# VH-VL binders against q96il0, part 11

Target 1, 167 residues: q96il0
Amino acid sequence: APERGAERRDTAPSGVSRFCPPRKSCHDWIGPPDKYSNLRPVHFYIPENESPLEQKLRKLRQETQEWNQQFWANQNLTFSKEKEEFIHSRLKTKGLGLRTESGQKATLNAEEMADFYKEFLSKNFQKHMYYNRDWYKRNFAITFFMGKVALERIWNKLKQKQKKRSN

## First folded at step 12 (VH-VL)

Design K26
Fold by ESMFold2, fold request of step 13:
Structure K26 (fold): chain C 167 residues (1-167), chain A 120 residues (1-120), chain B 108 residues (1-108)
Amino acid sequence: as target 1 above (167 residues)
Amino acid sequence: QIQLVQSGAEVKKPGASVKVSCKASGYTFTEYYISWVRQAPGQGLEWMGWISAYEGFTNYAQKLQGRVTMTTDTSTSTAYMELRSLRSDDTAVYYCARDQSYLPRGHDYWGQGTLVTVSS
Amino acid sequence: QAVLTQPPSVSVSPGQTASITCSGDKLGDRFAYWYQQKPGQSPVLVMYEDSERPSGIPERFSASNSGNTATLTISGTQAMDEADYYCQAWRSSTAYVVFGGGTKLTVL
C-alpha cells in the first residue's frame, strides 16, 4: 500500500495539456483536444473481464480514432504550410517583403485569400473523397463488431439464466 | 493475383543514391499503405517508413530522416523509395509491403525484395 | 522509442509445441502481428490482430496478446516450420511500425 506512481516532471505553462485523467474509470472518457489534429480523443475503458471479441472491438475503435487524428493533423499541417507558401509567393510576385514596416507578418487581402482557399479545396478534393470512403468503411466494420458484441452479451445472459434455472 | 513486384538488384558506391520501385497489381492501390522494410545480411527486419497511397503523407524512421524519400504514382499503382548518401551499412534487401489504410490487418503481401549492395 | 523484444532462438522437437514471445511496454493495448521468414524468402504473415489466422495458415499456429507480452504458439511443430519469426505492432498516434528482433525456430 505505500507504492505511489512516479511524479510528473514540471509542466510548462502553455502548449501542454492541463487535463488530468481519472486514476480508475469504469467508462470511456473524452480527453482534451489533440494539439495536432484538434480532435478530442476518446480514452477507452478496459474492463477486467473483457472478452476477446470486446478487446478486438476496443482496439479497432482506438486505431480508427488514431487514424482519424492523423489524417486531420496531416491536413492541418498541409493547410498551414500551403497557406504560408501561397502568401509568400504572392508577396514576392508583388515585390513586397514578408514583414510589414512594423515587423509583423505581411498578409493578403480577402479576395487574394479566397483564391488560396479555393485552390486548397480543389487540390485536396480527391484526398477527402478517399478519406470519406475509408471513414465509412471503418465505421461499417466497427458497427458490425458492435453487433457481434451485443449478440455475445445476449448469449451470455441466456447461458446465465439456463445455469441459474438448472441449479 | 495480388502482387508487389520490385525493381532489380543494385550495386552502388558510397555517397550515391538508389531508387527502388514496387509495382502493385490485383487490388485497389489507394486502400493501402506501402511500408518499406529492409534487412541487412544476417539481421532482422528494420522498418524504414510508410506512405499513404491516397494522401501521399509519409512517416519515416527517425534514423533515416533527411536521407529517404517515398513517393507513389497512383496512375501506375507504383510506390518508390529513394535512399540518398548511401553508406556501406545500407547494404540490405529492401522490401515493400502493403497494409490496409482503413483497417490495418498486417503486412499481408510483400514484394520479392531488392538487394542493394553498397561497396567501395 | 518503441522496442519489441524476442528471444533470439527457440528449439523444439518435432511434434512438440513451440512458444515464441514478444515483449513490449503495453503491447496488449495494440494489435500484434506475426511473420514467418524462411531463408531467401520474403516474410509471410502468419497471425494478425493478436489471434487471427490468415487463410492458408495451418491451425497449429495460434497467438495471444495481453499485458506486455504477445505469444506465437505452434503446436505439432513440423520441420517445415523452421524459420525466423518476427512480431510487429503499430505504435500510438504516430502510426510507426515496430518489428521485434526476430526468433530463430529450430526443429531438431
Scores: ipSAE 0.460, ipTM 0.744, lowest interface PAE 2.1, mean pLDDT 83
Fold by ESMFold2, fold request of step 13:
Structure K26 (fold): chain C 167 residues (1-167), chain A 120 residues (1-120), chain B 108 residues (1-108)
Amino acid sequence: as target 1 above (167 residues)
Amino acid sequence: QIQLVQSGAEVKKPGASVKVSCKASGYTFTEYYISWVRQAPGQGLEWMGWISAYEGFTNYAQKLQGRVTMTTDTSTSTAYMELRSLRSDDTAVYYCARDQSYLPRGHDYWGQGTLVTVSS
Amino acid sequence: QAVLTQPPSVSVSPGQTASITCSGDKLGDRFAYWYQQKPGQSPVLVMYEDSERPSGIPERFSASNSGNTATLTISGTQAMDEADYYCQAWRSSTAYVVFGGGTKLTVL
């Protein structure tokens, strides 16, 4: 979970800051973590003779990636906002200011912060349940579409075999 | 029997606020985003923003940021759009429309529209 | 910031094929959608996911989306097809929704 804000990220391995996709890749590839969601985007390969069914599959996968990035970016922002709101509320109850004597943000002890984490999980439980439902539905649809693409490719091979025999 | 039923027409003065409701029925409300789209007289469709019914997260059109608030009430399957600091160029028909959260089917059902007139 | 450009109007004779375009930078990388709106009515979805037709939409409606251009095609155009047509891209799951400016289809 990020500390104190959505601007925080996992520590990246050496070299990730200079990552660039290959100019002409024949395969999907995985990019560095997105700043807001901390998810690694897939950069999809687009073959020159992509069928309409293959295009739809690729677009569905791209849409699902964007949906997932948006959800977790939103959750990271909500977490940060509610964390600061909780800290502010508890400091006010204790009669303390928002800043320490050194000017740094005042914080709560670990026991008090554990209360926040429990409240946050409870408050957001249904939201994550609906996210999981949509995640499964999206992945079932994508898997089913992958099967349709596989059948299309088999059918095209059979049509080429039939054409060769008659020719 | 899928329906989106909106609140009635409103006449407002400049500087006032308006809140339009959109009651959904005949489907699982939490499986759809609600978009709000307006249409000034004789003009095209203008997207205002959307709200996720289950997460409450919103995205607003840049020109409306700060003036619009979209909310939902999942217990009543109702979406709301509030537009503040009304101007004469906010006169339009305001539509709600659903967009499925897990399949890219587009806005397949629309409300009947709510005419909001801003005049002095 | 994205812009979808449509011609303001298209005229066609009854029985002929009407073609309405929607242009945007790399529009073919996204799903495109088409809506029909008759005077005094709410929009009606007529094509989705680039080329799919909803139940109840006549088979004479078809669409494509490639490169920078999506195209709605109505074959055997009838007087009842006279309406405003809007394209849409960047649906809610992509964080923003954009509509084209609309095209008035006139059937003479």
Scores: ipSAE 0.554, ipTM 0.798, lowest interface PAE 1.5, mean pLDDT 83
Fold by OpenDDE, fold request of step 13:
Structure K26 (fold): chain C 167 residues (1-167), chain A 120 residues (1-120), chain B 108 residues (1-108)
Amino acid sequence: as target 1 above (167 residues)
Amino acid sequence: QIQLVQSGAEVKKPGASVKVSCKASGYTFTEYYISWVRQAPGQGLEWMGWISAYEGFTNYAQKLQGRVTMTTDTSTSTAYMELRSLRSDDTAVYYCARDQSYLPRGHDYWGQGTLVTVSS
Amino acid sequence: QAVLTQPPSVSVSPGQTASITCSGDKLGDRFAYWYQQKPGQSPVLVMYEDSERPSGIPERFSASNSGNTATLTISGTQAMDEADYYCQAWRSSTAYVVFGGGTKLTVL
């Protein structure tokens, strides 16, 4: 029995964008699209005097970004894998090889592929619903903390102005 | 109620393999990652790796690369961890734990643990 | 591998405040999680995302982060709080989970 080669399940490399912004940057930077997720990572600026609220906001943003990156990387990989499996299965059922006589990869027609897309969407419908739910929850939390940070900054500016007036 | 129920204790000889199961219930199994963590007697927690329940993506601790295999059966909502080439220092309680969705975050639910004893 | 450093032991009297620190490189960039483990039991999540408390965890448990140091605080420590406490974080670069070495909390 041929040892079914342990199909190296391509671990979606943790898409740590190798994009390093300039050290002196005081702004968020957007990297190139990730190879797996196709999402552009953001490198978040860290202020020298980052408040605990600012830190929490940054962490939430970073985590949400990573969550999105991982989700879409996984989805894209799953999609690609299942698509290939579907194609292979259908070709086999048709008695066709994986390659044409010209050596090209055999493909299915648009109608056959429509069945795949429908099935894939149906199968992943619940997953997408949960993703959307969690996306809203995360973004709501981020927005909430953005508000808190904004208020904190206003308050700190007011305190500084008062201190300058008192001196 | 969310539960992770692990297989029973195992006694193995050096060089043998052990496969521990973790049956999940009370939640949608495919939405979460499962991490495996071990604890040698009197020692701290050691992360072994995680698996995505749906996709089957795995990430193993470098120390265990080549010896550990994690798998899932979505039909039974069961995660498996196989450790090969067992050594005496692999004697530990092995835990499965649920990670938060789509990220190896904190472990909110843990199995009861499986004692694996490696003895000559 | 980034090591999360915890004190090996902390001792407190009943009713006092216990503080357990966890320090690590880039811990300020990631959320910290805290686990309680009693002898012969599985770990229990007591704090998540630096300062969030799971349902069922007493209010006397709190946590904070400052820079690269996470701190678990137990106010009004009780005898039942005697346990090993572990901090945990994960790294985006490797997606590895890292635990601290653990802190034995003794309630004297």
Scores: ipSAE 0.563, ipTM 0.825, lowest interface PAE 0.9, mean pLDDT 89
Fold by OpenDDE, fold request of step 13:
Structure K26 (fold): chain C 167 residues (1-167), chain A 120 residues (1-120), chain B 108 residues (1-108)
Amino acid sequence: as target 1 above (167 residues)
Amino acid sequence: QIQLVQSGAEVKKPGASVKVSCKASGYTFTEYYISWVRQAPGQGLEWMGWISAYEGFTNYAQKLQGRVTMTTDTSTSTAYMELRSLRSDDTAVYYCARDQSYLPRGHDYWGQGTLVTVSS
Amino acid sequence: QAVLTQPPSVSVSPGQTASITCSGDKLGDRFAYWYQQKPGQSPVLVMYEDSERPSGIPERFSASNSGNTATLTISGTQAMDEADYYCQAWRSSTAYVVFGGGTKLTVL
């Protein structure tokens, strides 16, 4: 009975960086590139007296990061899968095996691979357009909240100076 | 208008399987995730899992691992949820819901629900 | 599994302010979402990303987050607001969706 190869159900990569910054850190840390997305995760610093606006900004940044991590992880997996399927299909059509006589993985020539890249980009064009649109929306929102937080910090500093002058 | 339309009510025996469909309209189906949520009679909402409509990536609740399968048909903009080895405690209203963008975040649109009754 | 905890019930008089809390581990690190569910109906998103209101939701609905507690506030509560309310969050470690146990809001 041929062992039906357990189709490795491609579990969605958990885009959670295992990078842990030092406990006494007072700034944001950049981790190594994620193995799936190839993006470097940022560990955001949490102030002891984080304001609601600062918290909102942090959450927006974190969410946007996770969104990017997930998007690119998925794209990379999809790309790898479709690339492999394309190669296998083309080799089969040519009557070639998946391995060379030397036991190496059979590859297609640059021209054939160029066709794959063109087709892949064409197929994913709309997806990339939506990604870009959402990327701008998210970054504009982050920038807006960065401005709000900056104003809040200025205001708090002014209030503290006034209180010190009154005492 | 964005709509999620689910299949009709099902009555099943213990040990049987049920497959619920969720047809999406009014938006680009392939740009969103679909979550499945169930609600037993008089109980709260229980998340079952999500699927990416385009890639078909899935994530299932640990409690349902091995019994649930989620799939999508992009040509018909339809999501499917199959639950196997049904038990009496699987009696619930099952909902499909659209997740926000490329993350399983909040659910902005919901199906009307599908009642699945498991009885001997 | 990290559970979101809600009070099982909240009662308010018409015109008063209702507050429903949702507490959970690391909820301060994630956005909270709120759903309204009336008997025999599907859940409806009433608040997203801690404090954002979807189009079509009345202005009397608001939400906030403080630490690991999210709060849904309904000002000037009306009889039509009687429903079950659920909080929800996303867990980054597992990519799971987690719901609170739900709160029955009664308008007396």
Scores: ipSAE 0.556, ipTM 0.822, lowest interface PAE 0.9, mean pLDDT 89

Design K26
Fold by ESMFold2, fold request of step 13:
Structure K26 (fold): chain C 167 residues (1-167), chain A 120 residues (1-120), chain B 108 residues (1-108)
Amino acid sequence: as target 1 above (167 residues)
Amino acid sequence: QIQLVQSGAEVKKPGASVKVSCKASGYTFTEYYISWVRQAPGQGLEWMGWISAYEGFTNYAQKLQGRVTMTTDTSTSTAYMELRSLRSDDTAVYYCARDQSYLPRGHDYWGQGTLVTVSS
Amino acid sequence: QAVLTQPPSVSVSPGQTASITCSGDKLGDRFAYWYQQKPGQSPVLVMYEDSERPSGIPERFSASNSGNTATLTISGTQAMDEADYYCQAWRSSTAYVVFGGGTKLTVL
């Protein structure tokens, strides 16, 4: 139940770049949300005697995490950018400024913002379909390698059991 | 038959732009990203950037940021690379190459290359 | 900026084993890839995912990747193996593909 270093999860000046799991941990770690993707990265455990097959699985999982973080970082940036452009375009058409009299960013009412959300979802629908396809295929490959690692570990356990029985 | 067929050689003056095409066939175009790689005469391979086949998912080499634009047309299975503000040191053979979006296995198929010469 | 460093050239006698290195910071934490390029031709993938060989590539080609160094090994080197060889990796912090500078293999 006790936690060590809760500050590591929420206080870094540049976001999750400051998070560092304990070096002796025997488990994968889930870090705080990445500043750009808003996803929680996994910090993978590296066992002392990692087999070549285990190394390849870890590299595949790491590269898949990076691919996923890149996609969502780009989508979050695109969402923010297109939202501001939509608001700017509609305010300009209405002859209004980009900021209120108080200096806050001007925005649109809920009905007008609903138009943005519909347009954004429609525009990005195909990209999310291809993302889902690739996500599925990547997770299928990872599951396949996890199965291979599991069989390797069972085989090694049986070899050790056979050696002890013969002694 | 998997093929990447590029547009023909071009001769350009400094300050102009060039747009090289790469038409893919024989595979599911949207399952691969396209890298653009150039090679100056007598030099090594220089990665320029990549684009996913469904467009809007790009990364460009830092050296070329602001001068390069990569696009795709999924209806024709064609990737494009445009390099602007050409300099004499942009003279190179420009290659397109594919790599799987879901299981990167390296660039297993390459276009034939497009010589772009920037002179005078 | 990340750099993959290769020796500019390697010379071997026919039948000897050629070894081409590719050095980069923590390269062994990434998949490494190898390409062969003969004069006037496009590159050809010869090794992927550190040590895997595409179909059609002779078994005399092998590779490894650990620590800061990936190595392409060609056993029983033949005259047809004379080419430029490039390593490649994926760099996570900037999502860039990185190529090594290339190594000219000469078979004398």
Scores: ipSAE 0.470, ipTM 0.753, lowest interface PAE 2.0, mean pLDDT 83
Fold by OpenDDE, fold request of step 13:
Structure K26 (fold): chain C 167 residues (1-167), chain A 120 residues (1-120), chain B 108 residues (1-108)
Amino acid sequence: as target 1 above (167 residues)
Amino acid sequence: QIQLVQSGAEVKKPGASVKVSCKASGYTFTEYYISWVRQAPGQGLEWMGWISAYEGFTNYAQKLQGRVTMTTDTSTSTAYMELRSLRSDDTAVYYCARDQSYLPRGHDYWGQGTLVTVSS
Amino acid sequence: QAVLTQPPSVSVSPGQTASITCSGDKLGDRFAYWYQQKPGQSPVLVMYEDSERPSGIPERFSASNSGNTATLTISGTQAMDEADYYCQAWRSSTAYVVFGGGTKLTVL
């Protein structure tokens, strides 16, 4: 039995979009879609006087973004690979070459591809369920910390107003 | 209870390979990543790489590229780390550790460690 | 690899506060984790996400992050706290995990 070489499932390079906002920017920037994940990265602004709570929120957002980026990059890579394998396998079964007589890449019909999509979705169903669960958990956490940061900012504004009234 | 149980100590000659196992229990194995960390005698912790238990995606430390292979068996909830072309400086305690999914969010559970001794 | 720098050793008297620092590039952008390791034992997570404490870890353990420096603080240090402490973070660009060099805490 030929040793099926352990196909190094290399992770999609976590190419955080090299989008660098201008150094003097005081707001969050949205970059172009990443080539692997097709997600638009957000570059988060860091205030000069960032509170620990704000920093934690920023880190949570950043981590969640990277998590999403990595997940979808990997999914897209897996999808592309499995799609190609499926096409090759089906063409081989049909006794067809990988290229048409015109030299174009041989394709399968929509019905055959529908089988691939169904199989792919079925195979990845559990993965998607876990993703969705984790997505909610992460976003709830972010929302919670957004609330905390909002409260902190309100409190700080109130303190500043009180200090200005006492002077 | 969540547990990571590693294989026993190994003694190897230079140039040989070692394969350490890490059996996970008490949680859904496929939801987490496994990191491998080694510690040479009297030295600090050195990260070797991680593997996604479900997808089998791997990321290896640059220093170990080409010599290390991490794998998982989801049916047995077991992670494996193979280190090839062993050298004397590979003598260390090797740990498996659980990471959260997709991104390293710390290692909340650790194996008991596996001593690998490389001696002529 | 981004290097996390820790002091090699910290000494404290019983009941005093121990402080262990971990400095590294972009630590302000990533969560820091802290591990305690006693001789002959596996590391134990004592702090996660800069300042969060796992269940079962005593309240005397706390951590903070300021800029690119994470700090583990042990208030009311006890003899049982004598151990090696490691900080850890990961790099977004490579998804590599990085450990600090470790700090030996001695309780005198």
Scores: ipSAE 0.574, ipTM 0.831, lowest interface PAE 0.9, mean pLDDT 89

